# Designs tried in a protein design chat: VH-VL binders against q96il0. Part 260

Target 1, 167 residues: q96il0
Amino acid sequence: APERGAERRDTAPSGVSRFCPPRKSCHDWIGPPDKYSNLRPVHFYIPENESPLEQKLRKLRQETQEWNQQFWANQNLTFSKEKEEFIHSRLKTKGLGLRTESGQKATLNAEEMADFYKEFLSKNFQKHMYYNRDWYKRNFAITFFMGKVALERIWNKLKQKQKKRSN

## First folded at step 9 (VH-VL)

Design A55 (framework fv_ebrasodebart)
Fold by OpenDDE, second read of step 10:
Structure A55 (fold): chain C 167 residues (1-167), chain A 120 residues (1-120), chain B 108 residues (1-108)
Amino acid sequence: as target 1 above (167 residues)
Amino acid sequence: QIQLVQSGAEVKKPGASVKVSCKASGYDFTSYYISWVRQAPGQGLEWMGWISAYSGYTNYAQKLQGRVTMTTDTSTSTAYMELRSLRSDDTAVYYCARSTPYKQGDFDYWGQGTLVTVSS
Amino acid sequence: QAVLTQPPSVSVSPGQTASITCSGDALGNKFAYWYQQKPGQSPVLVMYDDTERPSGIPERFSASNSGNTATLTISGTQAMDEADYYCQAWKSSTGYVVFGGGTKLTVL
């Protein structure tokens, strides 16, 4: 019985960007685009005296980034797979090989590809709607905590100025 | 439920034109193709052509080149087939059919057909 | 014109297996499709991509392709299977759709 080769479900590796910023960096670092998501990862700086609010903000940003990376990695893989399947199916239906007589990869015309893109977008419309909804929720939360952190920093600066005036 | 509803029967004189409509429902109209197939009385199926409801891209049978025009109205999810310079041999039941964007060769849903009679 | 050739008629007794052939050069490299048409009705897709069966089509319907010949097989043929059957393929040179001449299946 020929072993049906297990279709390696190319699960998008949980692409924790292997980009490690220098340990002595006091700033956020932006890595190169991830090969699956095509998103640039950000390595968030951790202050030595990180406040609980700053920590919460950092965690929210990190989680949101990971969520985005996973979403787009999976979406891009799905797109690539479906595109390839579409092309192969169409070529087969036309009685065409996957390669031209010149040995080049056979391609479809722009009109046929337009229909593919339309269908792909239609099929994934709901997924994109959910993504957008969640994207806004996460970013609103981040923005809210950014505001809180900003206020905390202002307050701490004012307290320090008062203490310096009293001495 | 997916449905294709065609316009009613037509009687035309030789040299006239006929325009048959096909209203689609129950699916995303712009994600599929509409094909037209005719069948003369007691004869087999004859493919006339297809149109992409998204791009408007058309492919017509060589025999009908210059006489047939296929169009779509995405606002009403309606496909149209116009046949010009009608002849007696154009007497047939005309069908619209849905084709998948991935496999233009399969007609998975059909209209009820429209009888077009060409008589002097 | 690439023509798909079908037998004009096939007769089968109830419960027997009916086989309808479709031959043409286009079938060597392209998918075959099969349609059932009952009198006064629109065609119904019964087989696609040579061997695939649409949802709602009974399992007694099957299809095969060998070389330039596609075959529709109806096992345990029933009176309700009496219809015209059309094969369909793509034309190699133009990508046009071509139908066979049709086969009348009679259940005796």
Scores: ipSAE 0.020, ipTM 0.642, lowest interface PAE 6.8, mean pLDDT 88
Fold by ESMFold2-Fast, scan of step 9:
Structure A55 (fold): chain C 167 residues (1-167), chain A 120 residues (1-120), chain B 108 residues (1-108)
Amino acid sequence: as target 1 above (167 residues)
Amino acid sequence: QIQLVQSGAEVKKPGASVKVSCKASGYDFTSYYISWVRQAPGQGLEWMGWISAYSGYTNYAQKLQGRVTMTTDTSTSTAYMELRSLRSDDTAVYYCARSTPYKQGDFDYWGQGTLVTVSS
Amino acid sequence: QAVLTQPPSVSVSPGQTASITCSGDALGNKFAYWYQQKPGQSPVLVMYDDTERPSGIPERFSASNSGNTATLTISGTQAMDEADYYCQAWKSSTGYVVFGGGTKLTVL
């Protein structure tokens, strides 16, 4: 039955990430973690009577989210790639193959991997500092526009109250 | 004052490579992206890619994947764009332009342009 | 792939209002930017973030973005405004940049 099939697909998602916000949502919707960035995307609700200022805020928030996701996706991919290269290089130096006799990937012990983690964190320190600087700038801009939207809403409510009193 | 100064005109044969430089001054080079945009004679603007001066991350136009490389040298505040396997239809003025990481695609300052002519 | 559509040319008489449109699905979620290019010169940013004007750009330049159409408006158009105009948007905040095909503004 189509309804039972739909329920089974919902309860057993087949390992696929489903990110599709509800069609008729009156609130922001939060999705599952992105495959690459491991961050949860937010789909912003668009009001029917969105003001130009509210549109600017929404676009700014969407741009900031995409920027943040791209930064972490690239960082995570770089980490994974360099980790595999480090393991491969160390195994080659020891005269060991990439796989064990059982066919599993050969690995390094925790002490050897600590060298990689230390080096990775050290060389990415400056990149993280620039990320934090840019994050502050973006969030400052968002906060500023949120304040403007709040003032606009207060002024519109005040305007509406004045009109009702005059009638 | 903010300036982007590009290298001089180049004449290349088909199949050769060209490397254009863009020297930035008057701002914190590592706080901005550099985009490359080209314009064939009498044609419109075509985006080629961007590079982050602080991370080195690049993103290239699909059409140019595999034959364009963008790099930066932070010590000289210089961005570079290398285009390989040149064809006659690569004849264009090549521009570098500054973009801010907290405002995407604002391209507020442009270099003077570098004419690259590809001919036999 | 061209995803931003501009009229190839627009003509206006001196002192009249010129209107140049730019249409594409990206404009509903992304900011529009506008550039002016005169013969033999580099492009100049004339409008950003849909409606904002850079320092040094005359107040007669204004812009809007509604639905999927961005519009550059030049009030009291002068002969010096004769140029090619390009709109631009991002496909994603750190992804691909898209330019419109350009509009040649002629002041008759």
Scores: ipSAE 0.430, ipTM 0.736, lowest interface PAE 2.4, mean pLDDT 82

Design A56 (framework fv_ebrasodebart)
Fold by ESMFold2-Fast, scan of step 9:
Structure A56 (fold): chain C 167 residues (1-167), chain A 120 residues (1-120), chain B 108 residues (1-108)
Amino acid sequence: as target 1 above (167 residues)
Amino acid sequence: QIQLVQSGAEVKKPGASVKVSCKASGYDFTYYYISWVRQAPGQGLEWMGWISAYSGYTNYAQKLQGRVTMTTDTSTSTAYMELRSLRSDDTAVYYCARSTPYKQGDFDYWGQGTLVTVSS
Amino acid sequence: QAVLTQPPSVSVSPGQTASITCSGDALGNKFAYWYQQKPGQSPVLVMYDDTERPSGIPERFSASNSGNTATLTISGTQAMDEADYYCQAWKSSTGYVVFGGGTKLTVL
């Protein structure tokens, strides 16, 4: 196939992850899935007249996103590492090599892998409970500040109406 | 009761290595990160890096990359920080601190500190 | 190497309000944290998430963050508040941490 020079994509989402400040857009940008967490990052737009409440909400949302991404990246890496260790340990116990005759990585059957999944879920049960607790706690905080920001915006609109009524 | 208890003071020669321990109690050790922060005599706080007690994933300060290694032992709820090729400017009090993966309250509990003196 | 700037010292009379500032670009996108350190002791977290106070910290401690400047405020300052105060923020999403240079609060 003919080789072309690099082309920029005009619309998001795209396969190109690039940091760029928002134009004069009031919309958040959604990026491609992270390699490790499999979550799509959100780049939050910063209004030019951002209030302290809006700043706190944006920081809470950004921090929650970073935590969520780090948690799932670490979870996925730990899963992959422990899965490989489990497979290698079981293959060594059986006296088998790490690769098949076809050059593919050797693997275990569904029954053997079920043992790994049960162990992994049991081992991580408490961590997932803490994650869920903190996820709900944080989303409650975000919702609370979203409400405060909404009330602030309503109040500011009412103030503008009063100013307009003053002629 | 949440506590971080560190190992005792060390005196080392230039070029030696030091390994400081930090034993955690009173919480789920694997849920939190352990950060290491040092303070040279009469100077401010300097971040060295952190480790996830869950995954073992580490992030080190660029200045210390190649000289520092952080590890954890989940069975004893203990974090370790090893600093190699010690120089006189590594003389400091070394602190471990619990940090949240969430930053909802960063460095909320600190160890008592370990004085490491590097002298000839 | 500090990207967070604090005044090296602040002096206040007992009962008066002390104000300690911390400035840096990171503060526009990341939360500010404040630590109190007394001689021979470990730092103690006194404020987090720009404005929040941990349980057990006296209510005379408060904080704000406006633009790129965080401020720690101690109202009705007491002799026991005399200490070094450090601000802190996260420089990046990977957890690269930065501390301010520290401010020595003297209560005379």
Scores: ipSAE 0.362, ipTM 0.717, lowest interface PAE 3.1, mean pLDDT 82

Design A57 (framework fv_ebrasodebart)
Fold by ESMFold2-Fast, scan of step 9:
Structure A57 (fold): chain C 167 residues (1-167), chain A 120 residues (1-120), chain B 108 residues (1-108)
Amino acid sequence: as target 1 above (167 residues)
Amino acid sequence: QIQLVQSGAEVKKPGASVKVSCKASGYDFTDYYISWVRQAPGQGLEWMGWISAYSGYTNYAQKLQGRVTMTTDTSTSTAYMELRSLRSDDTAVYYCARSTPYKQGDFDYWGQGTLVTVSS
Amino acid sequence: QAVLTQPPSVSVSPGQTASITCSGDALGNKFAYWYQQKPGQSPVLVMYDDTERPSGIPERFSASNSGNTATLTISGTQAMDEADYYCQAWRSSTAYVVFGGGTKLTVL
């Protein structure tokens, strides 16, 4: 029962939905970097009197966060897998084992690794370009709704002032 | 006009594979995601996965992982869904549907559906 | 849980208001979408982003989402509204999409 959230978090596939800040938080909470994406998840505080517009903004931010998390988790896994395959391939070509006599992982020098980095970046250039485009589109939508929420709050504050003054 | 046109009905034997196509027109194919949703006779909608036409990134429903592959051909604005090791309970109408870059599950346009029958 | 729960059927008289609910943990943080499916046809998006109506969908259709429950409301229900209605939301774990089990709306 008490440890259920932590237990499910550790055993389930990594997911932003499993991120759980302190229950009594009255503010947005920023967690540690996700193991796969290296991005810090944000848990959004839900006001007791959340307006429909505030709810839309929160859902847009949540959706964008999860999209971002999935993209970078996949990208980092792909990078790690291809890097390991590259290293193993080059060591095999040289007739070397995967471990040194001391039991440490055998590595390639910086010049050899530069070839991998250049190839990886080149191969993924278009994917990153489209990621950046979508990132900007999503942030434009968030900024737009942030503006609407700000205007709503100003309007409500002015409405309350008028009501107090006229009553 | 925005349209998604799918390939025709298929009849397959258990253990075979099927590849359904979905040809998009009327919009920039690479600006959108394509999702695949199936519906067994008399049953509800079941999401199978989606693919980004711009990045090639895919996400598959866990119960179908290992059996399903989604691909795109940007030169023909066509998405493909291949399902392998077919079983009788894979008999369904298979739909492709479009989603916007800002959303991961907003299916605003649907293909007409492709009936796949798996029988002896 | 990973599911969206809908009542299997809802019946209304012509001209009355139909209300179809969809409940699940995903709805507290994700947008709800609604689809209408008539026999032998592809689903049609009737509501998106919790409350928005696509062009071409009658104004009789409206929707809301509060807490963990989304609701599709059809005012002045007509015989032509008879169909299966599905709710849908996006879930965060591996960008999974989930559909409700569907609700058969009968106008009698």
Scores: ipSAE 0.408, ipTM 0.721, lowest interface PAE 2.3, mean pLDDT 82

Design A58 (framework fv_ebrasodebart)
Fold by ESMFold2-Fast, scan of step 9:
Structure A58 (fold): chain C 167 residues (1-167), chain A 120 residues (1-120), chain B 108 residues (1-108)
Amino acid sequence: as target 1 above (167 residues)
Amino acid sequence: QIQLVQSGAEVKKPGASVKVSCKASGYDFTDYYISWVRQAPGQGLEWMGWISAYSGYTNYAQKLQGRVTMTTDTSTSTAYMELRSLRSDDTAVYYCARSTPYKQGDFDYWGQGTLVTVSS
Amino acid sequence: QAVLTQPPSVSVSPGQTASITCSGDALGNKFAYWYQQKPGQSPVLVMYEDSERPSGIPERFSASNSGNTATLTISGTQAMDEADYYCQAWKSSTGYVVFGGGTKLTVL
C-alpha cells in the first residue's frame, strides 16, 4: 500500500494547502494555515463503509474548501502587492527611501494608509459581494446533503435494530 | 433556448494575439461562470480557465498564466478570451462553456467552437 | 501531479454494455464528470458529480466513482453512442481542472 511521510504540507499554485494526517485518525483533521489564504485546511476522514451519499457530501465539502482557499489566497496576494506598491509610490513622492536606518521597511502613517484601505475596499466591493453569494449557494448545497446523510444514518440504525431482533 | 455563440475562425502569425467572443442567450448571464477549453487537431480537451460573469473573478490554467485574459460584458451577455504571444502549438478549436457558480468544471452547455490557426 | 488515464479505445457490439474507465489520484477526493464528443461537434455533458445524469441524457448512461477510478457505463449500447468520451476532474495539486486523454468508443 502507499506510505506517507511523518508530516508534510503541500501548497498548490492557487494557494491551496494539503496535508497528510496519521492513518489512525477517525475524525476530520485541521491543518496549519495556508501560506497565501491564511485559512486552515480540513482533511476529511473517509470511513471504510462510506456510502455514495456520504462520498458526495465529502467531495462537495472538499471542493468548497478548495474554492474558498483559492479565492482568499488571490485576495491576500492582491492586497499585499497593491499595499506594497502604494507605500512605495507615496514614499517616492516624499523623496524618502524604502528602508529605515535600521534596515526595516519604511511605513506610512495611519492617515495615509486609510487612503489605501478605502481604495482597495472600493475596488473589491462587488467582488466580495459576489463571493458571499457564491459562498451561500455552496453552503446551502452542503447543508442539503448533510440533511440527506443524517436521514440515511437514521434509517440504517433503524434497520440494524430490526435485524438484531430477528437474530 | 440556452445558447452560446462564438466568433468566427481566425488565422494569426506567431507572436500575434487573438480575442475570441462567446455570446450567451436564454439564461441569466450573471448567474453562471464561463469556462474556456481548447482542442488541438486530433488531440484531447485542455482547460484554459474560467470567469464569473457575475464578479469578473477569473482562474487560469497555470501554463497559460500571463498569456491569457478572460473578460465579460454583462450588457451584451458576452464573454471574451484573449490569448497573447501566439505559438504554432496554440492552433486549436477554442470552446466556451457554461458552468454553475458552485460547480467548478461542470460544463453543461458549450459554444460551437472557434478554430484559431497560428502559422508562419 | 494528477493525471487522468483513460483507455484510448473501447469496442462493443450493439446492445452490449460499454465500460470506460478513468483513473487518477484526483478522483478519490474530487467529482468526476463525463463528456461525449462526436466528429465535428462540441462536447456534450453526459454525467456530472460522479453519478448524476443531466436531463435529456438517456437512462442507459450511468457512472460511478470508487477510490481512484471513475467508470462511465453505457448499457444497451447503440450505434449513435459511437463517439469520443472524456472524463474530467480537479487537478489534486493545483485546484485546476484536468481532462482525461479521451476514449474512442466504437460500436460494431
Scores: ipSAE 0.017, ipTM 0.608, lowest interface PAE 7.3, mean pLDDT 81

Design A59 (framework fv_ebrasodebart)
Fold by ESMFold2-Fast, scan of step 9:
Structure A59 (fold): chain C 167 residues (1-167), chain A 120 residues (1-120), chain B 108 residues (1-108)
Amino acid sequence: as target 1 above (167 residues)
Amino acid sequence: QIQLVQSGAEVKKPGASVKVSCKASGYDFTDYYISWVRQAPGQGLEWMGWISAYSGYTNYAQKLQGRVTMTTDTSTSTAYMELRSLRSDDTAVYYCARSTPWKQGDFDYWGQGTLVTVSS
Amino acid sequence: QAVLTQPPSVSVSPGQTASITCSGDALGNKFAYWYQQKPGQSPVLVMYDDTERPSGIPERFSASNSGNTATLTISGTQAMDEADYYCQAWKSSTGYVVFGGGTKLTVL
C-alpha cells in the first residue's frame, strides 16, 4: 500500500542484517484525517524494550489524541446539525421549500448565516475556553514527560558507553 | 462529603420512558462530568454516556444513540438520564458517577443506583 | 460489545496474594482502571491510570499494565476483599468506555 513522507521511513541502513518493512512497523505513523474531527490520528510504535516512563508518555499522548478527536468530532457534528436546523427554520418562516427548482439545497445569504455563526460561537464560547485550558494542561504534561524520557535515554546511553570502556 | 444521590426504583411497561435523577453535593458540580453506567441483574457494567455539568456537552454509547438523553440542572446540582422505548433487556440498576473532565472514565464517586424494572 | 477479558473467578486463602488479569488490545495504548463491587453496593474505584491508588484504598492493592494485559494484585488478601472486580479502559475504535466482564474474588 502507498505511503508518504515520514510514513514510509526505512529503519535499516545498509550493513544491518535485519529487514524491517518501511511503513508503520518501526516508527510512529500519521493517518488520514478523521471524517468527523478533521484531525489526523497518530499511531504510536511500541518499542520492544519500552520503559515504564515511555509507556506512560505514549498512553498520555494516545489518551489526549482521542479526547481531542472526540471533542472536535462532536463539535463539528453539532455545528452541522444546528446549521441545518437554522436554515430549515428560516426557510420555513419565509414560506420557501428546502430545495430549489433545480433540486439543489436552498441556501441563506451571508447576512442571515452571520446571525447563526454569531449565535453558535457565543453559545459555545465557554466550552471552547475549557477545551483550551485542558489542551494546554495536557500538552504541558506531555512536554514534561518527554523531557523525562529524554533524560532517561541519555542516562542509558551513558551507561552503555561506560560498559564499553570497562572492556 | 462528596455524594451522589439518585431517585428511587421504577417499574415501567415496555415502550415507556424512564427518567432517573442524580443529585450531587460536596463539590463544585460544574467542574466535573456525570457519567451513567448500568448493570443488568447478574451481569457486568455497561457505559451509557456522559454529560458536562458546565457546558451540557454529551457523548452517548453507540448502542443507545437515539434512545437516551442526558441533561443537567446546575441550579440544583442535578443530572438526569432519560431512556425511551424501554425493552425488557433495559431492566438494570442504573448508576450515575462523577467523571474527570474531557475523559470517558475515572469514575471516582458513584450514586447508590436506581433499579429500573421493565415488565408487563 | 465491551471486550476486555477477565477470568470469571479467582480463589485465595486469607493472607495469600490474589492476582486478577484483564486482557484486551485497548490496554496496550490506554490506561486501565479497576473497580471493586460488593453485593448490593455501588462500584468503588480502587486503581486508576494503570498503577495509581486513590486516597483511602489500602496499600495492599497494587496494579500493573504490560503489553495488552493489566493485572490487579491484592497482597495479604483479607475476607473483606471478597467482591467482584471490574477492569475498565477506553476503546479507541469507538472513543467510549469499556468494562471487563468481572472477576469474582473468593477468600476462604
Scores: ipSAE 0.336, ipTM 0.673, lowest interface PAE 2.4, mean pLDDT 81

Design A6 (framework fv_ebrasodebart)
Fold by ESMFold2-Fast, scan of step 9:
Structure A6 (fold): chain C 167 residues (1-167), chain A 120 residues (1-120), chain B 108 residues (1-108)
Amino acid sequence: as target 1 above (167 residues)
Amino acid sequence: QIQLVQSGAEVKKPGASVKVSCKASGYTFTTYYISWVRQAPGQGLEWMGWISAYEGYTNYAQKLQGRVTMTTDTSTSTAYMELRSLRSDDTAVYYCARDQSYKPKGHDYWGQGTLVTVSS
Amino acid sequence: QAVLTQPPSVSVSPGQTASITCSGDKLGDKFAYWYQQKPGQSPVLVMYEDSERPSGIPERFSASNSGNTATLTISGTQAMDEADYYCQAWRSSTAYVVFGGGTKLTVL
């Protein structure tokens, strides 16, 4: 049975990793996690005779993926910056530096970090609620169009079967 | 061998600025704070502020806010303290001293001191 | 805030025990540090984290910190212990380090 395309990561001679999907794949491909969003992108296969409905579904899925990746890239950057600022502020209040004796980054214990997580979640609550709302709306639209494409494919199969009977 | 070596004595007129240096050797400079502490003739120790050697974070004594600036140069393992708008009551021996940044364990090594005299 | 008060002077005879106090509101909730300074010299850390002694400091030096008072104790006081002694603590206001006013120890 056809499987999703295998993930491929190349390591350059310089030690830098890169992603390269198979050139002859006729299926959607799942790539490695994006550096900023930490989400794996899906590379959509475009059929030679894509119907207008199939094209609309693919474009909707692509747009939703880009929106989702942008949201989480922005959230991850905001989280990292605010976490770093919080840790620096707390260490400064204690009269401590940002590095341990060995030169590693100084960290706060779980009890101290709980204050940060609570503040971050509270501050971003409305933003996350709007994200969830929009995520559900987008997935509803995708599911609706997936249903339409499925119905179109069933109808086309039935029509092909009728044509074969008339030969 | 751990050592803090300060710049030489200075004589300044009121209204001038002075910049004292403190060169560290024998340890990992970036893992310590440098405190600046002064002592007027016949008086006690007065803390002026500290600077984190790696991060450059500073905390200054409230009475010196706006007049003092502390900096570091990690490439030369040197800390600096600049005091502006000098007054005659700024005449003192100025010390640098290290303390651990990840947990304060006291000022275990001190510079030799720099005498700054402010007179007309 | 941790305003630290020390007696200006303490006098003992050689071989006697000297006690130098350092008082501040809730000082026992903070770590105390002690410095010895001889004329014309830089301060020397003699006690840290309330009761810990740095390497090279004689065993006759000890210290405690509880409630509002930290105490530096020098047993069998020697003439060489004659110096000014300063306590120090951390405070979490705009001045993160505070020194006591100093105590002159006279051995005679």
Scores: ipSAE 0.000, ipTM 0.462, lowest interface PAE 19.4, mean pLDDT 80

Design A60 (framework fv_ebrasodebart)
Fold by ESMFold2-Fast, scan of step 9:
Structure A60 (fold): chain C 167 residues (1-167), chain A 120 residues (1-120), chain B 108 residues (1-108)
Amino acid sequence: as target 1 above (167 residues)
Amino acid sequence: QIQLVQSGAEVKKPGASVKVSCKASGYDFTDYYISWVRQAPGQGLEWMGWISAYSGYTNYAQKLQGRVTMTTDTSTSTAYMELRSLRSDDTAVYYCARSTPFKQGDFDYWGQGTLVTVSS
Amino acid sequence: QAVLTQPPSVSVSPGQTASITCSGDALGNKFAYWYQQKPGQSPVLVMYDDTERPSGIPERFSASNSGNTATLTISGTQAMDEADYYCQAWKSSTGYVVFGGGTKLTVL
């Protein structure tokens, strides 16, 4: 009796397994590209002595990453769905079945598909423009908090230097 | 002044559809998301989904996927929520609420609510 | 399934400090939000981003989020604070929003 799939646990980029950083990692970890968003996820390291400001920055970066991944996953799903609907509609208009005589999915030629791509890009132009605006707004907030964290770390180092000199 | 004004109460039969409107004023409508939250009589808050007023991007609660559609009309600064195939357990007060694109869950301004009653 | 667990009720005497907890795995990596709802009224945002207070909300309201537990604290509780309180967070795996079951605060 065959033992199926024991060696097939390669998770990148088609992996459905949870992303997990290496054991004892002391920095942020970057994983393989997500199948749907085609973006590489970042797992944020949580220091054992995380400050409230560092926690806010980490949560903000995490939420922004998930928003970004969700946007692109949804965009790619919408593209795939509308592409299939377009192909189905055009084949029906031509009086053709959804499958060839050999049982394979019927397809459209490059010229017909070009019409779909132009329509899809045109109707999604404004959506992509506002995505870019949101992306910059979120990254501005992240940069601001990164600056605050950097200042906190500098201040803490100065405090330790003073204590070491006086004690 | 920022305000969200919802359409009036509705009474529907099981199997019907309802479409609730939410008119925004006092801010740039396209700068914010609109979320929909419902509350059955004597029960807690239940999130239904949100829509970006500028991109049309939507995200719906899994329980309502396939029955709910959220849309916006930027020319009138109005958001809409349509719920289809109504059941008696859809009887609730339906709220629209504004959220920022930075924080998809910070509902800082709420509409007055719309009571939708589904008769058994 | 993301779950946010709140006690169903909390009772305090006027002037006493009220504490309402909200527990769930999502709170470890997502911001907590708090809403106040009085009978027949829409919810009102009283705390956001774990610890921040909106303009117009009294200073006696404060909040924290540590580990998997967020806490709303009302110091010097007044009769006007009697309401239902809901916590809320973002469910990390799906981008969906979840609410706690709500806590009825009674000031007696």
Scores: ipSAE 0.394, ipTM 0.721, lowest interface PAE 2.5, mean pLDDT 81

